# Ledger of designs, part 229: VH-VL binders against q9h9l3

Target 1, 176 residues: q9h9l3
Amino acid sequence: PRKMVAIDCEMVGTGPKGHVSSLARCSIVNYNGDVLYDEYILPPCHIVDYRTRWSGIRKQHMVNATPFKIARGQILKILTGKIVVGHAIHNDFKALQYFHPKSLTRDTSHIPPLNRKADCPENATMSLKHLTKKLLNRDIQVGKSGHSSVEDAQATMELYKLVEVEWEEHLARNPP
Below, E stands for the ipSAE of ESMFold2; O stands for the ipSAE of OpenDDE; V2 stands for 0.75 times the mean of E and O plus 0.25 times the DockQ between their complexes.

## First folded at step 12 (VH-VL)

Design Qa5 (framework fv_amlenetug; at its last look DockQ between E and O 0.67; V2 from the best seeds 0.00; counts 0 for: pae E 2.7 > 2)
Fold by ESMFold2, look of step 12:
Structure Qa5 (fold): chain C 176 residues (1-176), chain A 120 residues (1-120), chain B 108 residues (1-108)
Amino acid sequence: as target 1 above (176 residues)
Amino acid sequence: EVQLLESGGGLVQTGGSLRLSCAASGFTFSNYAMTWVRQAPGKGLEWVSSISYSGEYTDYADSVKGRFTISRDNSQNTLYLQMNSLRAEDTAVYYCAKVRYYGSGTFDYWGQGTLVTVSS
Amino acid sequence: EIVLTQSPGTLSLSPGERATLSCRASQSVSDNYLAWYQQKPGQAPRLLIYGASTRATGIPDRFSGSGSGTDFTLTISRLEPEDFAVYYCQQRYSSPLTFGQGTKVEIK
């Protein structure tokens, strides 16, 4: 039986005018929500915009942060061979400069049965915050200090569990 | 075999200056954040300052901010702490420590420390 | 600033006894951000536990860590002569990095 993990990342702005999104935190949890990885990551490029309101990243977090190359190696070792769950997960993989096999990827922002359970249009893109409030009766991303990638990864795993049996059967029938 | 060796401690008067060095070997120094931690005689550990692997980012305890400057020379595998405007409260053993990356912000290797004594 | 309060201040025990050391945080800290160090007289500290419960390389199985949120525990299941030392907890959840004030484990 294939192991399943959930991932969430926070990005900061690098490059001209801070428009490039670069990885600055990554959290990975197992099926039970136990933290397997949670590190601040220092991008190889100069940080122009910490995006703190959304990312929760501040300058002091970068002092002891793991260099991107090292963090990427650690993260990819954890992800290899596993089903990886995320929300809008292509953004996380882009920040990691990595593409996980589609057959092993689960994106809670694009699961029609999950939208149906939330009484939302099947093909709408719904935010993690909205789905979590509707389906788990839980407020995440609260306050002005930014998002917690641990909290978000845990919420993502719990949301997937609500549709896991149905969606895994669907994917077995309809290989991506 | 990771080794960290502090030097530059000694006796100094209040208001004086002192520069500590930490020579590193047995690992790729330029890949790791580094930290100074101090311990006053008979007291506990107090974080002083940290510096990122490239030297671009630094952070300081409030008690030393504006008086102490952390720096590094990656070509010489050396960490520094410039201490100015020293006070009696700065009397301590000063340790340099290597930051661990699984569990970043924890310190897996420490030097033996160097004693700084500030007298009036 | 997150204040870490350790208790007891001193723990007087004999070899073979079980030691239980407490660390309480002034606000919630993820267990991933909590570490324990051992310091013997005249020596630098040594990392024992990181991530609240993961033993560092070369640390004997008799050391274990547990806890989450604001309450963390270091347990030494059966004290050996070399375990009589001062123990510090440390958080890296927020700057400034802080240590607890220490618990001295001494021979009764």
Scores: ipSAE 0.479, ipTM 0.814, lowest interface PAE 2.7, mean pLDDT 91
Fold by OpenDDE, look of step 12:
Structure Qa5 (fold): chain C 176 residues (1-176), chain A 120 residues (1-120), chain B 108 residues (1-108)
Amino acid sequence: as target 1 above (176 residues)
Amino acid sequence: EVQLLESGGGLVQTGGSLRLSCAASGFTFSNYAMTWVRQAPGKGLEWVSSISYSGEYTDYADSVKGRFTISRDNSQNTLYLQMNSLRAEDTAVYYCAKVRYYGSGTFDYWGQGTLVTVSS
Amino acid sequence: EIVLTQSPGTLSLSPGERATLSCRASQSVSDNYLAWYQQKPGQAPRLLIYGASTRATGIPDRFSGSGSGTDFTLTISRLEPEDFAVYYCQQRYSSPLTFGQGTKVEIK
């Protein structure tokens, strides 16, 4: 099996006025889209803004949520040594307070061939939703329940697979 | 060995109050969310209430909101359920349940339950 | 709320037979959030399967869980006398936590 996983995280607002983005859910899928990890996570600080319309996170989800430190350990065990695929993945890593090696990171928001395939400017930052619709003819992040991190992670992986060969060759010639 | 022992059940009149306790042992109580689940005689399982590991967050079934209060004392390894304004439909065996791991909503250990009978 | 509907209500089988129990969710549920419990008369429930397909500690191999989305299945490959009980599915995806109404596996 490929040493490749896709990750998507949902964040809530903590700190003054809820301006700090804190991890509240994390989903990880393998190359085939199988869920390896999917848990609600309890931030160490009081949640000020659940950002439910985007995050899908509600107060009730925090009753049975994994403490951040524990969840972080679990997640890092899964990511270690893997190629990690994500969309705007810098935000996920920031929320995790963890930074994966650049050489083992794939950000679908910064892959020019992917944008080209979607008839988008190569250097533009396109949303996961837009790329998924354009290239996979699939609607994600619909409804009133907020985002599904599992769905988003799966979509991210599928998008990357479309350009995997070309992009991996590019990276081999141009290591980050 | 994980052990959960419920107590406090009994016969009570409609409108009355009871306080259930669950004594936990065999695991780090303060690391795990806890839950109450009840079962009416001859019926299925019904989730009643849950409380986070620290007690900061609580949740309730609509059927008991405003009447029941879940709490915990981590220093005593004890879970509580304060039941007020009891109704006949609250008659059930009440189980204390431990979550499988820190933040799951799956219950890997259950007490033997305590019977609450509400009569008119 | 997410409603879990189990079928059949009662399953009459003989020891040695295969039992297949269904749990259908009113909306899609990640398999990580689906569990199965066994309850024998006069006893507390016991966790059988979590994450739709992972056996809990001490659960025999004859028990298996499968499914995704809205359809989940508990299978007992070869019924033992001690397996005759009521089985419940349960979701932890959203509040309120909910159980199926149960399937009774009884001896024919």
Scores: ipSAE 0.255, ipTM 0.755, lowest interface PAE 2.4, mean pLDDT 93
ESMFold2 (binder alone), look of step 12: mean pLDDT 91; pTM 0.938

Design Qa6 (framework fv_amlenetug; at its last look DockQ between E and O 0.82; V2 from the best seeds 0.00; counts 0 for: pae E 3.3 > 2)
Fold by ESMFold2, look of step 12:
Structure Qa6 (fold): chain C 176 residues (1-176), chain A 120 residues (1-120), chain B 108 residues (1-108)
Amino acid sequence: as target 1 above (176 residues)
Amino acid sequence: EVQLLESGGGLVQTGGSLRLSCAASGFTFSNYAMTWVRQAPGKGLEWVSSISYSGEYTDYADSVKGRFTISRDNSQNTLYLQMNSLRAEDTAVYYCAKVRYYGSGSFDYWGQGTLVTVSS
Amino acid sequence: EIVLTQSPGTLSLSPGERATLSCRASQSVSDNYLAWYQQKPGQAPRLLIYGASTRATGIPDRFSGSGSGTDFTLTISRLEPEDFAVYYCQQRYNSPLTFGQGTKVEIK
């Protein structure tokens, strides 16, 4: 079987009024939760809103940050050919300006068996924080210092493992 | 081959000023963040200042903030450190270093340093 | 500010022996932001290890890094004459960027 990774990104506000979400941190972990990539990334556009309370990104992080074009190349090299797990992962791919094959994409925000394990409506879109608390008895995204993309990527992989056998069999029978 | 060559060090009196330069070659300078690190005689390494690849973002150690200014000229492949209001404690070898991408804030290439001596 | 404390201050060993150098952080540091440098007398530092455990280009396999959180280790499995130098750990996890005070590895 194909190797599997989990990804999570943090975004800052660019463009008019800071409403455009631009990539400012990306973390990738392997199946065992080991960090394969974790870098601050400097968007090509001027940052209007660091969104620090959620992103954890401050001006000081941008000083040694990897330019977006270089970071994108590094990240895509890691993702190519792998099953990529994420939570609401379309936002991460949008920020990367990248398309990953749907057959190799796993989105923990849209897995009915996972919702059922959490005693949630199977067709609901559940937050990573909620699923992690319910199924892993772990609080993530705590406090006002922002999210940790490493923590979030690791939690996403652990959640997927809970339903991996069932969901991979489902996808084999129902190719996207 | 990546090369970093510092210059502009020397002897200066307390309260004086110097400008250090770091000439870069062997890589696309405008793609990389750059850093100044200093080492007092017989002492360890101390971070001084860093600047983003475009020059838009800078950061400074508390000990130099307000006195030192990092800058870069990407058209000349040169990094600068303007040092004002110099103190005896600023006496050190000053290294220019290149930030490594996918290296977690590490510095993969260093210059050989330039000595700054501040005398009273 | 994250303080990195290295131990021992000086390590006196013979060629062929194993060296073990410790770096302890005052706060947890993501492995990805921990590096090790070698500095020989009269020279600039050289990058050995980044990401706590990944050897930089051209670094021989006798150098290895390990550890996580607050405790990190550099190991030199079999000392060569050229390995007698000062070794620094470094973090970029948050500002200010800091180095440990160094461990001197010297010939016994």
Scores: ipSAE 0.410, ipTM 0.785, lowest interface PAE 3.3, mean pLDDT 90
Fold by OpenDDE, look of step 12:
Structure Qa6 (fold): chain C 176 residues (1-176), chain A 120 residues (1-120), chain B 108 residues (1-108)
Amino acid sequence: as target 1 above (176 residues)
Amino acid sequence: EVQLLESGGGLVQTGGSLRLSCAASGFTFSNYAMTWVRQAPGKGLEWVSSISYSGEYTDYADSVKGRFTISRDNSQNTLYLQMNSLRAEDTAVYYCAKVRYYGSGSFDYWGQGTLVTVSS
Amino acid sequence: EIVLTQSPGTLSLSPGERATLSCRASQSVSDNYLAWYQQKPGQAPRLLIYGASTRATGIPDRFSGSGSGTDFTLTISRLEPEDFAVYYCQQRYNSPLTFGQGTKVEIK
């Protein structure tokens, strides 16, 4: 099996005026889209803004949520040694307070061949929703319940698989 | 070994109050969310209330909102359920349960329960 | 709320037979948020499966969970005498946390 996983995180606002993005949900799927991890996560600081419209996170989700420090340990165990695929993944790693090796990171928001395939400018930053619709003919992040990090992680993996061969060859010639 | 021991149940009149306790041992109590689940005689399971590990966040079933209060004393490894304005339909065995990290919101350990009987 | 409907209400089987229990959710639930419990008469419930398909510690491998979306299944491959009990599914996806009404597995 391939040592490849896709990750998507949902964040809530903490700190002054809720400007700090804190991890509140994390989903990890394998190459086949099977869920390896999906948990609500409780930030160490008081939540000021749940950002529910986008995050899908509500106060009730935090009651049984896994404390951040514990969740972080669990997640890192899964990611260690893997190629990690994500969309705008630097935000996920920042919230996780973890930085995966660049050589083992794949960000679908920065893959020119993927944009090209979607008839988008190669150097533009396109949304996961747009790319998923364009290339997979699938609607994600619909409704009023907010984002599904599992759905987003699965979509991210599927998008990457479309350009995997070409992109891996490119990276081999041009290591980050 | 994880142990949860409920107490405080008994017979109470409609409109009365009871305070249930759950004494926890065998794990780091302060690290885990806790929950109350009840079961009316001959009926199924009903979630009542949950509380986060620090006690900062609480949640309640609509059937008990405004009447029940969940709390915890991490220094005493004890979970509480203050029940006010009790009704006949509150008659049940009340279980204390531990929430697990993996699969948070599932309950991996349960007490033996304490019976609460509300009579008119 | 998410309503969980279990079927059948009662399942009459003999030791050694395969038991298949269904739990249907009124809306889609991520498989990671579905659990199964066993309860014997006069006892507290016991966690069998969490995350739809992961066995809890100490649970025999004859118990298995599967499903996704709105349809979940608990399977007992070969019933043992001690497996005759009531089984509940439970979701933790949204508040309020809810249980199914239960399926009674009884001896034929």
Scores: ipSAE 0.610, ipTM 0.861, lowest interface PAE 0.8, mean pLDDT 94
ESMFold2 (binder alone), look of step 12: mean pLDDT 92; pTM 0.946

Design Qa7 (framework fv_amlenetug; at its last look DockQ between E and O 0.70; V2 from the best seeds 0.00; counts 0 for: pae E 3.2 > 2)
Fold by ESMFold2, look of step 12:
Structure Qa7 (fold): chain C 176 residues (1-176), chain A 120 residues (1-120), chain B 108 residues (1-108)
Amino acid sequence: as target 1 above (176 residues)
Amino acid sequence: EVQLLESGGGLVQTGGSLRLSCAASGFTFSTYAMTWVRQAPGKGLEWVSSISYSGEYTDYADSVKGRFTISRDNSQNTLYLQMNSLRAEDTAVYYCAKVRYYGSGSFDYWGQGTLVTVSS
Amino acid sequence: EIVLTQSPGTLSLSPGERATLSCRASQSVSDNYLAWYQQKPGQAPRLLIYGASTRATGIPDRFSGSGSGTDFTLTISRLEPEDFAVYYCQQRYSSPLTFGQGTKVEIK
């Protein structure tokens, strides 16, 4: 069977007024939640807004961070040929400057069976925090110090496992 | 083969200055963050300062902040530590170390160190 | 500042015995930014373990690391004569970077 990983990224603001989102941390976990990758990443452009409240990224994290080009090569080597699970995963791929095959991509923010389990509208885009609280009875992203991409990737994998059988069958009948 | 060679240590009086150098070879120096770590005789390891691959980001231990300046010359593959206003407690062997990527920023290669002795 | 406290300070053992070295952090070192180093007298430190549990290149299988959060362990399954040295844990999760005070493994 094809191996599955979950990914989550944190971004900082670069470019004019800090409006461009650039990759500053990436975490990847396997099906069991074991960490396969977790590194701070130094964007090639000057950081204008660390977005610390959400990203958890501070200046000291950048001193020893892996340059983007090197990190991207390491990350893509892990993702190649695998089913990749994420939450609003298009943002993660955009920050990586990468496109993963749709047939191998799973986005927990857009899985109707998962929304139904959470008593949410099937077409709603629900936050990872809310789905995790409702379906796993866990609080993530607690406090004002930013998110943990490891914690978020692990939560995303656990959420997908709740609907994996049903959704994989759906996708087999309805190829993207 | 990665090699790091520190130089510039010696005997200095309190309040004096020294400039340490670390010559790097066997890897692409300009793409790696670098670090200074010191060890007083018979004591443990103490982080001193780190610098990002481009030199844009630096950080210092509180014990040396304002007195020491880390810098690098990527065209010469050399890391520097300018040490001013030296104190007796700065007496130590000073190591330069290379940061490892995909290893939580651990230090995978170390120089053999250069001894700095501060006397009155 | 994250303080790393190693225990015991000194571990007196014979070759062939199992050594267990502890490193406790004053606050969580989330995401496993923990490393272990070996230092023999008169030598520079050598990286043994990074990412809490991954052996560095050329490190024998008798060295293993484990733990997360605040509690980390280095285990040497069967001590060899060359393993009698001082061992340091180190965190890079938060500035300032800190080392533990060291555990000396010596011949009983």
Scores: ipSAE 0.403, ipTM 0.786, lowest interface PAE 3.2, mean pLDDT 90
Fold by OpenDDE, look of step 12:
Parts: C-alpha cells; sequence; structure tokens
Structure Qa7 (fold): chain C 176 residues (1-176), chain A 120 residues (1-120), chain B 108 residues (1-108)
C-alpha cells in the first residue's frame, strides 16, 4: 500500500473580529479515496465567524466536535511518515499548528505540470474547483451547504495522481 | 463503570413544567458532550437536545425549541433538561446519553430513562 | 433534515438465520456519522455500530455494518435468541440529529 494521504481542512474565525483561522473540520483520505479521518473539531477559543458559506461549518456541528488538542493528536498520528497531498496545504498545516516535512509534502496548487495539463499558466495558483472541473470533469464545492472537506480531499488526491509519476521524478532530481 | 441515572419524571398537566436530571458517574463527565433522547410509548427514538462538554454549545429539535433548555453542571456531574409549556406529545421516556468523542456523535452509554406523562 | 428510512419494518426470522437491515438516508451521509442501535423491550438502547462499520465495545462479531453515501446496512450473520429486538440507525451529519423509524426483528 502506498504511504500517501490527502488532507483538507475547514476553518472558522476566532479571536478579535474572527480574523484568526481556527481548525473546525479535517478530512483525510488514502490513495484510493477512502476516508481515514473526518471529524468536526472544536477550537480552543470562542468562534466569532463560522464562515459557513465556505466552510460548511454550523454552530450545531460544534456540539459534538472533537476538542482541538485531541483531534490534532489523532491527525498527526495519521500523517506521520506519510506523503501528504493537499491544495494550498500551507493553510491546513497552519490551522493544525503542524508542519509536515517539505520532502513529504505535495501541494497541488504548486505543481506546474498539473497546471500545464489544465491549460493554465504553470506558475499561476489555480483553485481546486477549477482544476477539478478542467481535469476530472467534476463539480465540487457546489450548493449552499458549503465545502465538503472529504470531497475536496478526494479531488486533491485524484488530481495529484494525474501527474504523480512526472512530479515524483522531478522531485527526485530536485529535492526541496 | 459508566452510569447514567435519570430523575425528575412524572405526571404533569398540559402547560406545566418539569426539570429532568441525569446523574453521571464512571467517566470524566466534563469532557463529553451529552444528549437527551425521548421515546413515546410504542414509538421510535427521537433526539431532543445536545450540549457540548463545556456547555457552551447547545442544540434542540424543532419540536422543543423555545420550550426546553438543556444545561449541565460539570462540578456535580449532572445533566439537566428544563421542560416548559409541556404538551401531550411530549409524553415519553426520556433518556440521557453520553456522546462518544471518537464515535462521531454516537451515544455509547444510556440511562434507563425517566417517564414523563403530560395529561390534558 | 436528513430522513433515515429503515427497511423492512418487520423482519421475521428464525434463530441461526442471516438478518439484513437497511437504512437509507434522504441525502448523502459520511460514514463516520452513521450509527446503529439495538433496543430490547423495556430496556434502553444499546450502541452496536458507529462510523457505519465499527463495532462498539462488547458487541459480538456477528454484527456488522456497511454502506456509504445514502445506503447503509446492518447485518447479523447468524441470529441468536437474544438478537430479537428493534434496531435503529442514527445520523449526526447535520442537525437535527435523526433516527430511523426502526426495524423489528422478531422470531418466526
Amino acid sequence: as target 1 above (176 residues)
Amino acid sequence: EVQLLESGGGLVQTGGSLRLSCAASGFTFSTYAMTWVRQAPGKGLEWVSSISYSGEYTDYADSVKGRFTISRDNSQNTLYLQMNSLRAEDTAVYYCAKVRYYGSGSFDYWGQGTLVTVSS
Amino acid sequence: EIVLTQSPGTLSLSPGERATLSCRASQSVSDNYLAWYQQKPGQAPRLLIYGASTRATGIPDRFSGSGSGTDFTLTISRLEPEDFAVYYCQQRYSSPLTFGQGTKVEIK
């Protein structure tokens, strides 16, 4: 089995005026898209802005949410030693207050061959939604319920698989 | 051993009020969300209300919103359900249940329930 | 709300037979947010399965849960006399939390 997982996180606003992005949901899938982890997470500080239209997070989700410290431990246990794939993954790691080794990180928002395949400028930052539509002919992040972190993680993994061979060879020649 | 013991049920007239209690033991009460679920005689299970471990977040079924209030006293390991403006359709056995952290909202322990009968 | 529809309403079987219970959701539910409960007459419900497929502590291996999306299944591979009861599925994917209407497994 491949030691590769994809991660997507949803954040809510905490702190003054809700400017602090705090982890509120995390989804992790394996290479085949099977869900390894999917939990609502309770930030340590009071939520000021649920950012529901983007995050999909509602107040009701926090009633049974996993406390951040506990969730973080669970997530890190899954990620440790794995190649972690994500889109704009820096934001996910920041919310987790964890940074995965660069050599084991794959950010689909920064893979020139992926952009090229999608007829996009190689150095441009394209959205997950756009790449997924262009390359997988699939619509994600639609509807009024907000984003699905599971769906996003699965899409991210599928996108990476399109360029996996080429990109892994590139990284082998040019280690970060 | 985890134990949940409901109390406070009884006969009440329509429009009346009751306060249910659930005494918890055998686990760190303050670290788990709690819920009330009721069951009308001969009927299925109906979620009533939930409360986060700290009590900061609460949720209610539409059928009880504005009438019922869930609360907890973590220092006393007790869950409460204040029921006001009771109706005949509120007649049921009321269960308190513990929410699993790692069971995605499943209820891993239940009390034996307390019967609430609302008569007109 | 997410409506959970269980089928059949009543399942009449004999000890030793295989029981298959269905729970269908009105919309897609992540696996982690689907649970199954058993309730015997005069008793409180008991958790059987959480996360769609994980057995709760102390639950015999003859009980298994499967499914994804909108279709979930509880299977009892070989019914024991003590398994005749009412079974409920439950979701917490979205508020309000909802239960199925239940399936009664009765002795034939």
Scores: ipSAE 0.338, ipTM 0.775, lowest interface PAE 1.7, mean pLDDT 93
ESMFold2 (binder alone), look of step 12: mean pLDDT 92; pTM 0.945

Design Qa8 (framework fv_amlenetug; at its last look DockQ between E and O 0.68; V2 from the best seeds 0.00; counts 0 for: pae E 2.1 > 2)
Fold by ESMFold2, look of step 12:
Structure Qa8 (fold): chain C 176 residues (1-176), chain A 120 residues (1-120), chain B 108 residues (1-108)
Amino acid sequence: as target 1 above (176 residues)
Amino acid sequence: EVQLLESGGGLVQTGGSLRLSCAASGFTFSNYAMTWVRQAPGKGLEWVSSISYRGEYTDYADSVKGRFTISRDNSQNTLYLQMNSLRAEDTAVYYCAKVRYYGSGTFDYWGQGTLVTVSS
Amino acid sequence: EIVLTQSPGTLSLSPGERATLSCRASQSVSDNYLAWYQQKPGQAPRLLIYGASNRATGIPDRFSGSGSGTDFTLTISRLEPEDFAVYYCQQRYSSPLTFGQGTKVEIK
């Protein structure tokens, strides 16, 4: 069987007025939630806004961080050939400057059966925090110290498992 | 083969200054974050300072902040530690270490150290 | 600051015996942020284990790491004469980076 991983990223503000979102942390977990990758990443551009309240990224994290080019190479080697699960995953791929095959991509923000289980409108885009609370009875992204990309990646994998059989069968019948 | 060679240690009086150097070879120095770790005689390891691969980000232990300055010259493949206002508790062997990518903040290669002795 | 407390302080064993070294953190740390180093007398430290359980390049299979959260363990399955040294755990989860105080493994 084809291996499956979940990914989550944290971004900082670069570019004019800090409006560009640049990768500053990436976490990848396997099907069982074991951490395969979790590194702070130093963007190639100057950081204007650490966005610490949401990202959890501080200046000291950048001192020993892996340069973006090297980190991207490490991450892509892990993702290649795998089903990649994420939440609003297009943002993560954009920050990685990478496009994973759509047939191997699973986005928990856009899975109708998952929304149904949460008693949400089938076509609504639901936050990871909201779905995790409703379907896993777990609070993530708690406090004011920012998000944990490991915690978020693990939650994303657990959410996908709730609908995996149904959704994989649907995709087999309805190739993207 | 990665090699790190510290120099500049010696005997100095309290309040004095020293500059440590670490000459690097066997890897692309300018691609790697670097660190200083010290060890007082008969004691354990203490992280001192780290610097990002281009030198734009630095961090220091509270015990040395404001007194020590880490820097690097990527054209000379050399890491530096400027130590000012030295105290007796700064007496230690000072190691230069290369940061490992994948497990950042761990140190995969170390120099042999240079001894700094601070006396009254 | 995260304090790492190693136990025992000294472990006296014979070659061929199993050594078990503990490292306890004052607060939870992620596995990926925990490392183990070996230091022989008169030498610089050597990285043994990164990410709590991954062997560094060239480290023999007799060294293994385990644990999570606040409790981490380094195991040497069969002590060789060259393994008698001081061992340090280290975290990078939170600044400042900290080391444990060390466990000395000495010949009995």
Scores: ipSAE 0.554, ipTM 0.824, lowest interface PAE 2.1, mean pLDDT 91
Fold by OpenDDE, look of step 12:
Structure Qa8 (fold): chain C 176 residues (1-176), chain A 120 residues (1-120), chain B 108 residues (1-108)
Amino acid sequence: as target 1 above (176 residues)
Amino acid sequence: EVQLLESGGGLVQTGGSLRLSCAASGFTFSNYAMTWVRQAPGKGLEWVSSISYRGEYTDYADSVKGRFTISRDNSQNTLYLQMNSLRAEDTAVYYCAKVRYYGSGTFDYWGQGTLVTVSS
Amino acid sequence: EIVLTQSPGTLSLSPGERATLSCRASQSVSDNYLAWYQQKPGQAPRLLIYGASNRATGIPDRFSGSGSGTDFTLTISRLEPEDFAVYYCQQRYSSPLTFGQGTKVEIK
C-alpha cells in the first residue's frame, strides 16, 4: 500500500451567470478504494447554478455543508505528502484553490499507457466514464441523479492501478 | 459545555400558531447548522427542519412545508421555529439539535425538548 | 425519501449479553452518512455512532457500528444495565433526513 489517494470533486456555478466553478463536494479514497473523505461543501458565494444533472448537487445538500475554508483545510491535510490521483485533476485543484506538487500528481486523463490499454489514441483525452467501461467493464455516472464523486474517485484509482508500475517507471526516468 | 435549551412549547388549538426558541451556549453557534427534530408521544424521531450555519439555506420535511419556518439569530445564539396552521399530528416533543461539525447532518448535541400539544 | 427499517422491533436480553441491531436502507447510503442514536426514557437522544463506524465522544467501546450500502449494524458487545434503551439509525445522505423506527432493547 502506497501513500496514494484518489480525489474527485463536484462543482457548482457561482458569480455572475454562474460561470465560476466552486467546490461543492469532494471525495477522497485510499489505494484500496476506502473513503477517506466525502463531504458536501458550501461555497463562499451564493450558488447560481447547481449543475445538478452533472454534479448531483442540490440545494438541500447545502444546508448541512461544510464551509469551503474548513473543508479545504481538511482536504489539504489528507493530500499533503501523498501521491494524488485524479481525472482531469487540474479542475479539482483549481476548485480547491490548491496546487499539489506536479511530481506527486497523477492525472489519468493524461497517461498514454492507459489510453493505449483502452485502444484509444495515446494523446487523446478520454473521459473517465469511457476508460472505466473499456478497462474495468464497469458503468459509472449512470442515472439522472448526477455523478457520484466517490464512485468516480474509486474508478480513477482502479484505472491508475492498471498502469501504475509502467507509469511510475516512466516518471522516474522522466520527472515532470 | 454545550447546552441547548428549548422554550415556547405549550397547548395550542388546531389552526393556531406557536414559536419555539432554542438558546445555545458552549460553542460557536454561528459555525454550525442547526436542526429541529420532533417526537410524538410514544413514537419515533422525525426530522422537521434544518438551517445552515449562516441561515442562507433551509430545508423542511414535507409534513411541515409551508407551515413551519426555521430561522436563527446568530447574534443572540438562538434558533427559532415558527409553527403556523398547527395540526393534531404536530403534537410532539420538539428537540433542538446541533450538527456534529460545520454542517454534517449528524447531531451530536440535543436539548431536553419542549412539548407542543395541539388540541381541537 | 430513504426509508430506514430497523430490526428487530424489540430485543429482549440480559445484562452481559451481546446485542445486534440492524438498520436497512431502501437505497444505498454511503457509510459516511449513517448514524446511530440512543434514547433512554424521558431523555433526549444521544449520538452513539457517526459515519457508520465511528464512536462519538464519550461512547464506550462496547458500542460499535458496521455496514455499508443498504445494511448497517449496531453492536453492543456486552450489555450494561444502562444500555437498555431505544436505538435509532439516521441517514443524512439525502433530504429529507430520516430516522429508523427504532429498536427497543429491554431487559429479559
Scores: ipSAE 0.303, ipTM 0.768, lowest interface PAE 1.8, mean pLDDT 93
ESMFold2 (binder alone), look of step 12: mean pLDDT 91; pTM 0.939

